# Designs tried in a protein design chat: VHH binders against Hexosaminidase D (HEXD). Part 38

Target 1, 346 residues: Hexosaminidase D (HEXD), of Bos taurus (Bovine) (a6qnr0)
Amino acid sequence: MRLVHLDLKGAPPKVCYLSEIFPLFRALGANGILIEYEDMFPYEGHLRLLRAKHAYSPSEIKEILHLATLNELEVIPLVQTFGHMEFVLKHEALAHLREVARFPNTLNPHKEESLALVTAMIDQVMELHPGARWFHVGCDEVYYLGEGETSRQWLQQEPNSKAKLCLSHMEAVASHMRARYPTTTPLMWDDMLRDIPEDQLSGSRVPQLVEPVLWDYGADLDLHGKALLVEKYRKSGFSWLWAASAFKGATGVNQSLTPIEHHLRNHLQWLQVAGSVPADTLRGIILTGWQRYDHFSVLCELLPVGIPSLAVCLQALLHGDFAENVKARVENFLGISSLEEMSFRR
Below, E stands for the ipSAE of ESMFold2; O stands for the ipSAE of OpenDDE; V2 stands for 0.75 times the mean of E and O plus 0.25 times the DockQ between their complexes.

## First folded at step 17 (VHH; framework vhh_8fcz_2)

Design Q_9H (from H_3Q with D105H; at its last look DockQ between E and O 0.95; V2 from the best seeds 0.86)
Fold by OpenDDE, look of step 17:
Structure Q_9H (fold): chain B 346 residues (1-346), chain A 122 residues (1-122)
Amino acid sequence: as target 1 above (346 residues)
Amino acid sequence: QVQLVESGGGLVQPGGSLRLSCAASGFTFDDYAMNWVRQPPGKGLEWVSGISYSGGSTTYADSVEGRFTIIRDNDKKMVYLQMTSLKTEDTAVYYCARQKYAWGHEYVFDHEGQGTQVTVSS
């Protein structure tokens, strides 16, 4: 699977624009979309406060999903449930659920209300995504985990650890989903798992509940290191894993142009990783297209600016390399004479 | 030049065992996951088993899980398939295949050997 990540933070595309680019995504080789909603989802009831003023309507969401279906793009919704909770925890009414009072990034995992909040968010999103085979629950960059007062006290008790705390919350969220949506598999960013020992991972229920997404956007991947990480996760009990690359929004917080060569290298290296781990290990790859680094950050390059990079990356993945013939295909797709003219170099 | 040479095939009775070997040359062997695939008579190619570049991770098709074992020796540039409890349905030409990449059940192999015949019959 090749999924295009749509980050709706800050600069959500209009539905009409999506109708134009979805066919292009499909033509370029994508067969799915990861939609990160944040405040762009039309939350209802007690969660209405999470909604941006210009959030999609339910009808717009339905239309987006319909368009995706028409273009044979499987949709995976993404809801942050641990880190990157700014759009949730910035609200005064929910500030008490912060791990650290000063920072709206991290959810307090000790509070029952925290779990209730994120599961309610998941439920509302799932209501508009019936039949979703996967659901991404985020859980990346939980920066302040363990630094809250409650966590500090908790961590002083044996055998408690930050890893246990992390896994506990992940397990709770994933368990909720598995129980309520047995045909939907939770996805989770892997960064918080990377340093957790194999025995602790395998000792938790998380490997049986979640498919981790190994993300790395660098142009110089440690290929063997990445493969070993894959192996670690497999040994820990994860059945399937995902990769995540980047086609935009990964080379500077306020980047205005997309360094295509960087992203191409990233994807080619992921192909190499996929060539070094056994078959039936990596389920697919998510081509991330970040719009901004967090809820409060400035915008990076806009989606239209990133399209050439996306084309290059998708076609590289589709064909397994970026030989001259693939380059020519991309140029033809984009209607340009030379891809080099579209590349930003620092 | 990339070369893969399979050996070890033969005729065996149901319930028997057989060990296939694949000798690799012409490339950096430990950079690639290796696979066994097979083609039963009158059927298409089917994936059987894969092994990571290091040999530390293995995967198997459901049909052979628990019966087959894939291993590799990077020093010798060899990949093996130990087959046990063989069934008639395991009859096929078995190929060693170098993995270019794999996503889900989509496998792309850029090189395969000539194959070795495995026949399971009473």
Scores: ipSAE 0.925, ipTM 0.969, lowest interface PAE 0.4, mean pLDDT 96
Fold by ESMFold2, look of step 17:
Structure Q_9H (fold): chain B 346 residues (1-346), chain A 122 residues (1-122)
Amino acid sequence: as target 1 above (346 residues)
Amino acid sequence: QVQLVESGGGLVQPGGSLRLSCAASGFTFDDYAMNWVRQPPGKGLEWVSGISYSGGSTTYADSVEGRFTIIRDNDKKMVYLQMTSLKTEDTAVYYCARQKYAWGHEYVFDHEGQGTQVTVSS
């Protein structure tokens, strides 16, 4: 699979724009999209406070999903359940669920209300995504985990550790999803798992419940290090893994133009990783397109600015390289005479 | 020039064992995952097994899991397929293949050898 990540944080595209761009995604070689809603999902009931003023309506979500189906793009929704919870925990009514009272980024994993909250969020999103084969529950960059009062007390008791705390919450979220949606597989970003010893990963239930998404957006990857990490996860009991690259954002904050050469190299490097690990290990690659890094950051470039980079990156993945005939195909798809004028401006 | 040379095929009885070998040359062998693929009589290619660049991770098709073992020796630049409990369905030409990449069940191999025939019959 090749999925395009639609980061809706801060600026959801008009549905009519998506009707134009989804056919292009498919023509370029994508066969899925990862939709990261944040507060752009039309939460209702006791979750209504999570909904942004300009969030999509339920009918707009259904139209987006219909457009994805028409273009043979499988949809994976993403809902944060651990870190990156500022859009939830900024609210006074929910501030008691913060891991650290001063910082609204991380959910307190010790409270039954915490699990109930993220469970309710997942359930509302799944109501509009019936039959989803995968559901991404985030769990990246869980800042300040272990620094809250309850966590500090819990960590005083042997053999408790931050790793055990992290795995315990991941297991609780994934177990709920498996029980309620048995045909849906949770995905998680892998960064909080990377330094957990193999025996501790295998001793938890997480490898039997989730597929991790290994992300790195650099122009130069530690290729053998990535391959060794893949081997560690497989020895730990994970059956399938995913890769994640970047086609826009992730090269710096406040960028006015996507550095296409950087992203192309990132994708060519992931292809080399994919050549080093055995077949039937990597399920697919998610091409991430960050619009806002966290809830309080300024916006990165909007999706239209990233389309030339996306086209280059998707075509490089499809052909296994970026030769002149691949470059000409991209120029034809985009209706431009030279990618090099765009690439070499900076 | 990338070269892959398979050997070790032959005629065996059902339930028997064989060990296939693949000698690699002309490239940095330990940068690549390696695979065995097979072509049964009158049928298309079928992926059998894969092994990571270092040998630290292996994968198998459901039809051979538990019966076949893939091994590599990076010092000798060799890939092996140890086959046990052979069945008539395992009859095929077996190819050693260098992996360019794989996403899900979309396998891309950029080089393979001439193959070695395995025949399982009574």
Scores: ipSAE 0.743, ipTM 0.903, lowest interface PAE 0.9, mean pLDDT 90
ESMFold2 (binder alone), look of step 17: mean pLDDT 84; pTM 0.848

Design S_30S (from H_35S with D30S; at its last look DockQ between E and O 0.97; V2 from the best seeds 0.87)
Fold by OpenDDE, look of step 17:
Structure S_30S (fold): chain B 346 residues (1-346), chain A 122 residues (1-122)
Amino acid sequence: as target 1 above (346 residues)
Amino acid sequence: QVQLVESGGGLVQPGGSLRLSCAASGFTFSDYAMSWVRQPPGKGLEWVSGISYSGGSTTYADSVEGRFTIIRDNDKKMVYLQMTSLKTEDTAVYYCARMKYAWGDEYVFDHEGQGTQVTVSS
């Protein structure tokens, strides 16, 4: 699978624009979309405070999903449930659920209300995504985990650890999903798992509950390191893994143009990683297109600006290389005479 | 020049065992995952088993899980397929293949050997 990540933070695309680009995504070789909603989801009831004033309506969400279906793009919704909780925890009414009072990034994992909050968010999103085979629950960059007062006290007791704390919350969220939505598999970003020992991972239920997404956006991947990480996760009990690359929004917090060569290298290296692990290991790759680094950050390059990069990356993945014939195909798709003219960084 | 040479095939009775070997040359063997694939008579190519570049991870098709074992020796540039409890349905030409990449059920190999015939019959 090749999924295009739509980050709706800050600059959500209009539905009409999505109708235009979804066919292009499909034509370029994508067969899915990861939609990161954050405040753009039309949360209701007690969660209404989470949505932006210009959030999509339920009808718009339905239309987006319909358009995706028409273009044979499987949709995976993403809801942050641990890190990157700014759009949730910035609200005074929910500030008490912060791991650290001064930082809205990290959810307090000790509070039952925290779990209730994120599971309610998941439930509302799932209501508009019936039949979703996967659901991404985020859990990346939980920066302040263990630094809260409760966590500090908890961590003083053996055998408690930050890893255990992290896995506990992940397990709780994933368990909720597995119980309520047995046909939906939760996905999680893997960064918080990378340094957790194999025995601790395997000792938890997380490997049986989730499929981790190994993300790295660099243009110089440690190929062996990545392969070893894949093996570690497999040995830990994860059945399927995902990769995540980047086609935009990964080369500067306020980047205005997309360095296509950087992203191309990133994807080609992920192909190499995929060639170093056995079949039936990596389920697919998510081409991330970040719009901004977090809820409070400035915008990265806009989606339209990133389309050429996306085309290059998707076609590279589809064909397994970026030879001259593939380059020519991309140029044809984009209606340009030369891809080099569109490259910001070489 | 990339070369893969399979051996070890033959005729065996149901319930029997065979060990296939594949000798690799012409490339950095330890950088690539390797796979066994097979083509039954009158059928298309099907993936059988894979092994990571290091040998630390293995995967199997459901049809052979528990019966087949894939092993590699990076020093010798060899990949093996130990087949046990063979069934008539395992009859096929078996190929050693170098993995280019795989996403889900999308397998792409950039090289394969000439194949070795495995026949399971009473």
Scores: ipSAE 0.898, ipTM 0.956, lowest interface PAE 0.4, mean pLDDT 96
Fold by ESMFold2, look of step 17:
Structure S_30S (fold): chain B 346 residues (1-346), chain A 122 residues (1-122)
Amino acid sequence: as target 1 above (346 residues)
Amino acid sequence: QVQLVESGGGLVQPGGSLRLSCAASGFTFSDYAMSWVRQPPGKGLEWVSGISYSGGSTTYADSVEGRFTIIRDNDKKMVYLQMTSLKTEDTAVYYCARMKYAWGDEYVFDHEGQGTQVTVSS
């Protein structure tokens, strides 16, 4: 699979714009989308406070899913359940669920109410995504884990560790998903797993419950290190892995390349990683398009600005290179899309 | 120029064993995953097994798991397929292939050899 990541944080595109670009995604070689809602999902009931003023309505979500089906794009929703929960934990009513009272980033993994909250969020999203084969539960960049009052006391008891704490919460969320939605497989970003030794990973239940998404957005990947990480995850018991690249955002401080050059190199590097691992290892690659890195950050470039990069990156992945004939295809697709008027919600 | 040369095929009875070899040259062998792919009579290509660049990870098609073992020797630039408990449905031309990439069940190989015939019959 080749999935386009739609980061809706801060600025969801109009549905009419999606009706124009989903056919383009498919024509360029995508066969799925990863939708990261954050507060743009129409949460209801006791979760309504999570809902942004300009969030999609339920009927707009249903239309988006219909458009994805018409264009043969599989949809994977993303709901954060551990880190990146500022949009939830900023609210006074939920602030008691923070890992560290001062910082709204990370959910307290010790509270029964914490698990209840994120499972309620997952359940509402799944109500609008029936039959989803994968569901991404986030779990990236869990800042300050282990620094809360309860965590500090828990970590003093043998054999407790931050790794065990992290894996315990991941297992709890994934177990809910597998039990309630047995045909849906949880995905998780892999950064919190990368430094956990093989024996601790294999000794947990996480490898039997989830498929990790290995992300690196650099123009110069450690190809050897990535291939070894893939081998470690496989030996740890993970059946399938995913790669994640970036077509938009996440270029860091390296100013020697244009953004498109940076992103193209990132994708060509991931192709080299893919050529170093055997078949039936990587389920797919997710081309991430970060619009906002976290809830309180300024917006990055919006999706229409990233379409030329996406076209370059998807075509490079589809053809396995970026030769002259691939470049010609990209120019043709961009000419058509560049002439259309585009709209975003602010 | 990338070259892959298979050998070791032949006629074997059901339940028998056979070891295929693949000699690689013309590229940095230890940078690439390698696969065995087969073509049964009158059918298309079918992926059989893969091995990571280092040999640290292996994968197998369901139909051969537990019976076939893929091995590589990076010093000798060789890939092997040890086949045991052979069945008549294993009859095929077996190709050694260099991985370009694979996403799910979309397998792309950029080079393959001429193949070696394996025939399993009484």
Scores: ipSAE 0.782, ipTM 0.920, lowest interface PAE 0.8, mean pLDDT 90
ESMFold2 (binder alone), look of step 17: mean pLDDT 83; pTM 0.838

Design S_53W (from H_35S with Y53W; at its last read DockQ between E and O 0.94; V2 from the best seeds 0.88)
Fold by OpenDDE, last read:
Structure S_53W (fold): chain B 346 residues (1-346), chain A 122 residues (1-122)
Amino acid sequence: as target 1 above (346 residues)
Amino acid sequence: QVQLVESGGGLVQPGGSLRLSCAASGFTFDDYAMSWVRQPPGKGLEWVSGISWSGGSTTYADSVEGRFTIIRDNDKKMVYLQMTSLKTEDTAVYYCARMKYAWGDEYVFDHEGQGTQVTVSS
């Protein structure tokens, strides 16, 4: 699977634009979309405060999903449930759910209300995504985990650990999903799992509940290291894993142009990783297109600007390399004479 | 040039065992996952088993899970397929293949050997 990540933070694309770009995604080789909603989801009831002023309407979301279906793009919704909770925890009414009072990034894992909040978010999103085979629950970059007052006290007790704390919350979120949506598999970014010992991972229920997404946006991956990480996760009990690359928004917080060469290399590196692990291990790759690094950050390059990079990356993945014939295909898709004119090679 | 040479095929009775070998040369062996694939008579190629570059991770087709074991020796640049409890339906030409990439059920091999015939018959 090749999924295009749509980060809706800050500058969400119009539905009409998506209607135009989805066919291109499919033509370029994508067969899915990861939609990161954040405040762009039309949360209701007590969660209405989470909405951006220009959040999508339910009808718009339905239309987006319909368009995706028409273009044979499977949609995976993404809702942050642990880290990157700024759009949630910035609100005074929910500030008490912060791991650290000063920072809205991290949800307090000790509070029942925290779990209730994120599960309610998941439920509302799932209501509009009834056929979702996967649901990404985020859980990346939980920066302040263990630093809250409650966490500090808790961590002083044996055998408690930050890893245990992290896994506990992940397990709770995933368990909720598995119970309520048995046909939907939760996905999680893997960064918080990377340093957790194999025995601790295997001792938790997380490997049986989720599929981790191994993300790295660098142009020079530690290929063997990545493969070994895959092996670690497999040994820990994870049945399927995902990779995540980047086609935009990963090379600077405020870039206006996409460094295509960097992203191409990133994808080629992931192909090499995929060539170093056995079949039936990596389920697919998510091509991330970040709009901004976090809720409060400035915008990265916009989606339209990133399309050439996406095309290059998708075609590279599709064909397994970026030889001249692939390059020519991309140029034809984009209706351009030369990729080099778009700063393809730097 | 990349070379993969299979050996060890033969005629065996149902329930029997056979060990296939693949000798690799011409490339950095431990950069690639290796696989065994097979082509039954009148059928297309089907994936049988795979092993990571390090040998630390293995996967198997459902049809051979529990019966076949893939192992590799990076020092010798060898891949092996231990086959047990062989069935008539295991009859095929078996190929050693170098993995180019794999995503789910989508996998591409960039090199294969000449193959070795495995015949399971009473």
Scores: ipSAE 0.915, ipTM 0.966, lowest interface PAE 0.4, mean pLDDT 95
Fold by ESMFold2, last read:
Parts: structure tokens; sequence; C-alpha cells
Structure S_53W (fold): chain B 346 residues (1-346), chain A 122 residues (1-122)
């Protein structure tokens, strides 16, 4: 699979714009989308406080999913359940669930109410995503984990460790998903797993519950290092893995490359990693398009600005290179896509 | 010039064993995963097995798992397929192939050899 990541944080596209670009995604070679809602999901009931003023309505979500189906794009929803929880934990009513009372980014993994909260969030999203084969539960960049008072006391007791704490919460969330939605497979970003030794990973239940998403957005990957990481996850018991690249955002500063050149190189590097591991290892690649890094950040590139980069990156993945004939095809697609966007916006 | 040369095929009885070899040249062998694919008589190509750049990870089609073993020797630039408990259904031309990428069930190989015939008959 080739999935386009739609980061809705801070600026959800109009549904009419999505009706315009989903056909372009499919034409460029994508066959799925990863939708990261944050507070743009129409949470209801006791979760209504999580809902942004300009969030999509339930009927708008249903229309987006219908548009995806019409364009043969499988949809994977993403809901954060560990780190990046500021949109939840900023609220006074939920602040007691913070890992560190001062910082609203990380959910306290020790409280039974924490698990109840994120499972309720998952359940509401799943009501609008019936039949989802995958559901991404985030778990990236869990800052300050282990630094809360409960965690510090817990970590004083052998054999407790930060890795065990992290795996315990991941296992709890994934176990809920598997029990309630047995045909849906949880995905997790891999960054909190990367440095956990193979024996600790294999000794946990996480490898049997989730498929990790290995992300690296650099223009220069450590290719054999990435391939060794893939082998480590496989040996730890993970059956399937995903790669994640970036077509938008996440480009650092002081680069000699244009953003498109940076992203293209990132994708060509991931193709080399893919060529170094055997078949039946990588389920797919997710082309990420970051719009807002965290809840309190300013917006970065909006989706329309990233379309030329997306076209370059998808076509490079589809054809396995970016030679002159592929470049000419991208230039042709962009001409067609630009005209379609303009005509839709009339 | 990328070159893959298979050998070791032949006629064998059901339950027997064979070892296929693939000699690779013309590319940085240690940067690529390698695979065996086969073409049964009158049928299309089917993937059999793959092995990572280092040899540290192997994968197998369900139909051959437990019976076939893929091995590589990066010093000699060789890939092998050790086949045991052979069945008549394993009759095919076997090709050594270089991985370009695979996403899920989309397998793409950019080079393959001429193939070696394996015939399993009573």
Amino acid sequence: as target 1 above (346 residues)
Amino acid sequence: QVQLVESGGGLVQPGGSLRLSCAASGFTFDDYAMSWVRQPPGKGLEWVSGISWSGGSTTYADSVEGRFTIIRDNDKKMVYLQMTSLKTEDTAVYYCARMKYAWGDEYVFDHEGQGTQVTVSS
C-alpha cells in the first residue's frame, strides 16, 4: 500500500477540496489515506470538549469516507492515545490525567481513567469508520514519560523501567482494540520502540498486537541501519511493518536542498531500504504531510502547497526511480491536477 | 551488467531434495534482498521465498514454508534454495530475482535469471 497522510491539525480542508484531490491521489498511485483528526473529529457526549469549533460534522466525515471509496482509497484513522495529547489534557477537567502535572502533552499511563478516556475516543472514531482494517493509535514522542510523581515511584521498584512502562500502556490500548474490534489491526509510530532491546520487545505482548510504522524523514537515511531495525522488529515478533516518509513538512533548517529535492531523496532512500528486506515484510509506506507538529504550534505548509512534492514522491515510489521519463509524467500530472483544482474552486 | 545465473535443477522423485544455486554479479550484492520465484507449467509466476541483504531475515510462501530454506553467502555472492520433501506441485522453472521493493502483496523485482527447471515426478 501507498498511503497519503492527511494531517488535519489546525486547518481541516473543505470537503469540496478533498473531492477535487482524492482523484489526483489515486491517479498518482496512492491507494489509501491516513487521516489524523486531533480535535477535528466530531466527538460527542462526555468527549464533546475535545471537539474544535471548526471540526468536521459526522455527515462531513461520512462524505469524506464516501469520496475515498469512490476513488479506491482505503482509509486508516489516527487517534493519539499516549503522547501528543495536548488537545485533550489542556482541559482542566482532564488535567489530572497528565503524566507530568505541568505539561499537557503525555497521558498518565497509571490511571485506569486514562485508558478509559482513550478507549472512549477510539470507540467514537470507530463508529464512523466501520470495517476499518487498520487504526493508528499514535504513541509517538511520548515526552516526559517516567517523570510524573506516580511514574517516579513506580520506577524505583525493580524490575520496573521506562521501557516496561511504555510497553505496558501500548499493550493496554492495543488489547482493547483487538478485543473490541478483532478485525482491526492497531498501528503505532515506532520511535518509542526503537531503542528497546529485542528481548524486552519479544517478552512483551506488543509484537503480537500491533504493526509498527517506522518513520524517518531525512534526506540521508542510514540504509543498513534501517534494514537492521526492520530485522530487529521481525525477530522481536512483529509480523508486518510499515515505512513512513514525508512529502511535506519535517525538513529541518540549513539544508542545501529545496524542500521537494529533500522529500524526493527521502523517498528514494526508503525505496533502497525496501529493496534490502524480503517480500512479506513491509505492508506499505505512508507519505506523511505534516501541517502542525503539535497542538500549540503555528501551522506549517498547508496541503495545497505540498501537492507538487506529493506528486514527485508518489511517482518516484510507483516507478522505483525519478528519471527523466518519470519527471515528464509528473509535470503532465501537475498540469492536469492544477486545472482540476482551479475549476473545482470556481 | 546485472547478471543472475541459476543452476542445480533436475528430475527428482516426490519426497526428494534438491539445492538450487544462483550466482550474482554486476551489482553491489550486499545491498539487496534476493528472492526465488517460480513458474509452474501453464501458470503464471509465483513468489517462493526471500532473504534480506544480510541474511538476517527470511520469508516464505505458505506452500513451501517448513520444506524450503533460502540461504545467501555474501562473500561468494550466492543465493541458494534448499528444497526438501518435494511434491509434484513444486514442478516449475525456478528464477533467482533481485528485489526492487515489495509493499504488501505488490512484489516488484528488477532483474531475474534464465531459470532452472525442477521436475518432481514419481
Scores: ipSAE 0.818, ipTM 0.936, lowest interface PAE 0.7, mean pLDDT 90
ESMFold2, look of step 17: ipSAE 0.807; ipTM 0.931
ESMFold2 (binder alone), look of step 17: mean pLDDT 82; pTM 0.827
OpenDDE, look of step 17: ipSAE 0.902; ipTM 0.958
ESMFold2, look of step 18: ipSAE 0.802; ipTM 0.927
ESMFold2 (binder alone), look of step 18: mean pLDDT 82; pTM 0.833
OpenDDE, look of step 18: ipSAE 0.899; ipTM 0.957
ESMFold2, fold request of step 19: ipSAE 0.797, 0.794, 0.802; ipTM 0.928, 0.926, 0.930
ESMFold2 (binder alone), fold request of step 19: mean pLDDT 82, 81, 82; pTM 0.834, 0.823, 0.830
OpenDDE, fold request of step 19: ipSAE 0.910, 0.912, 0.906; ipTM 0.963, 0.964, 0.962
ESMFold2, last read: ipSAE 0.806, 0.800; ipTM 0.931, 0.929
ESMFold2 (binder alone), last read: mean pLDDT 82, 82, 81; pTM 0.831, 0.828, 0.824
OpenDDE, last read: ipSAE 0.912, 0.905; ipTM 0.964, 0.961

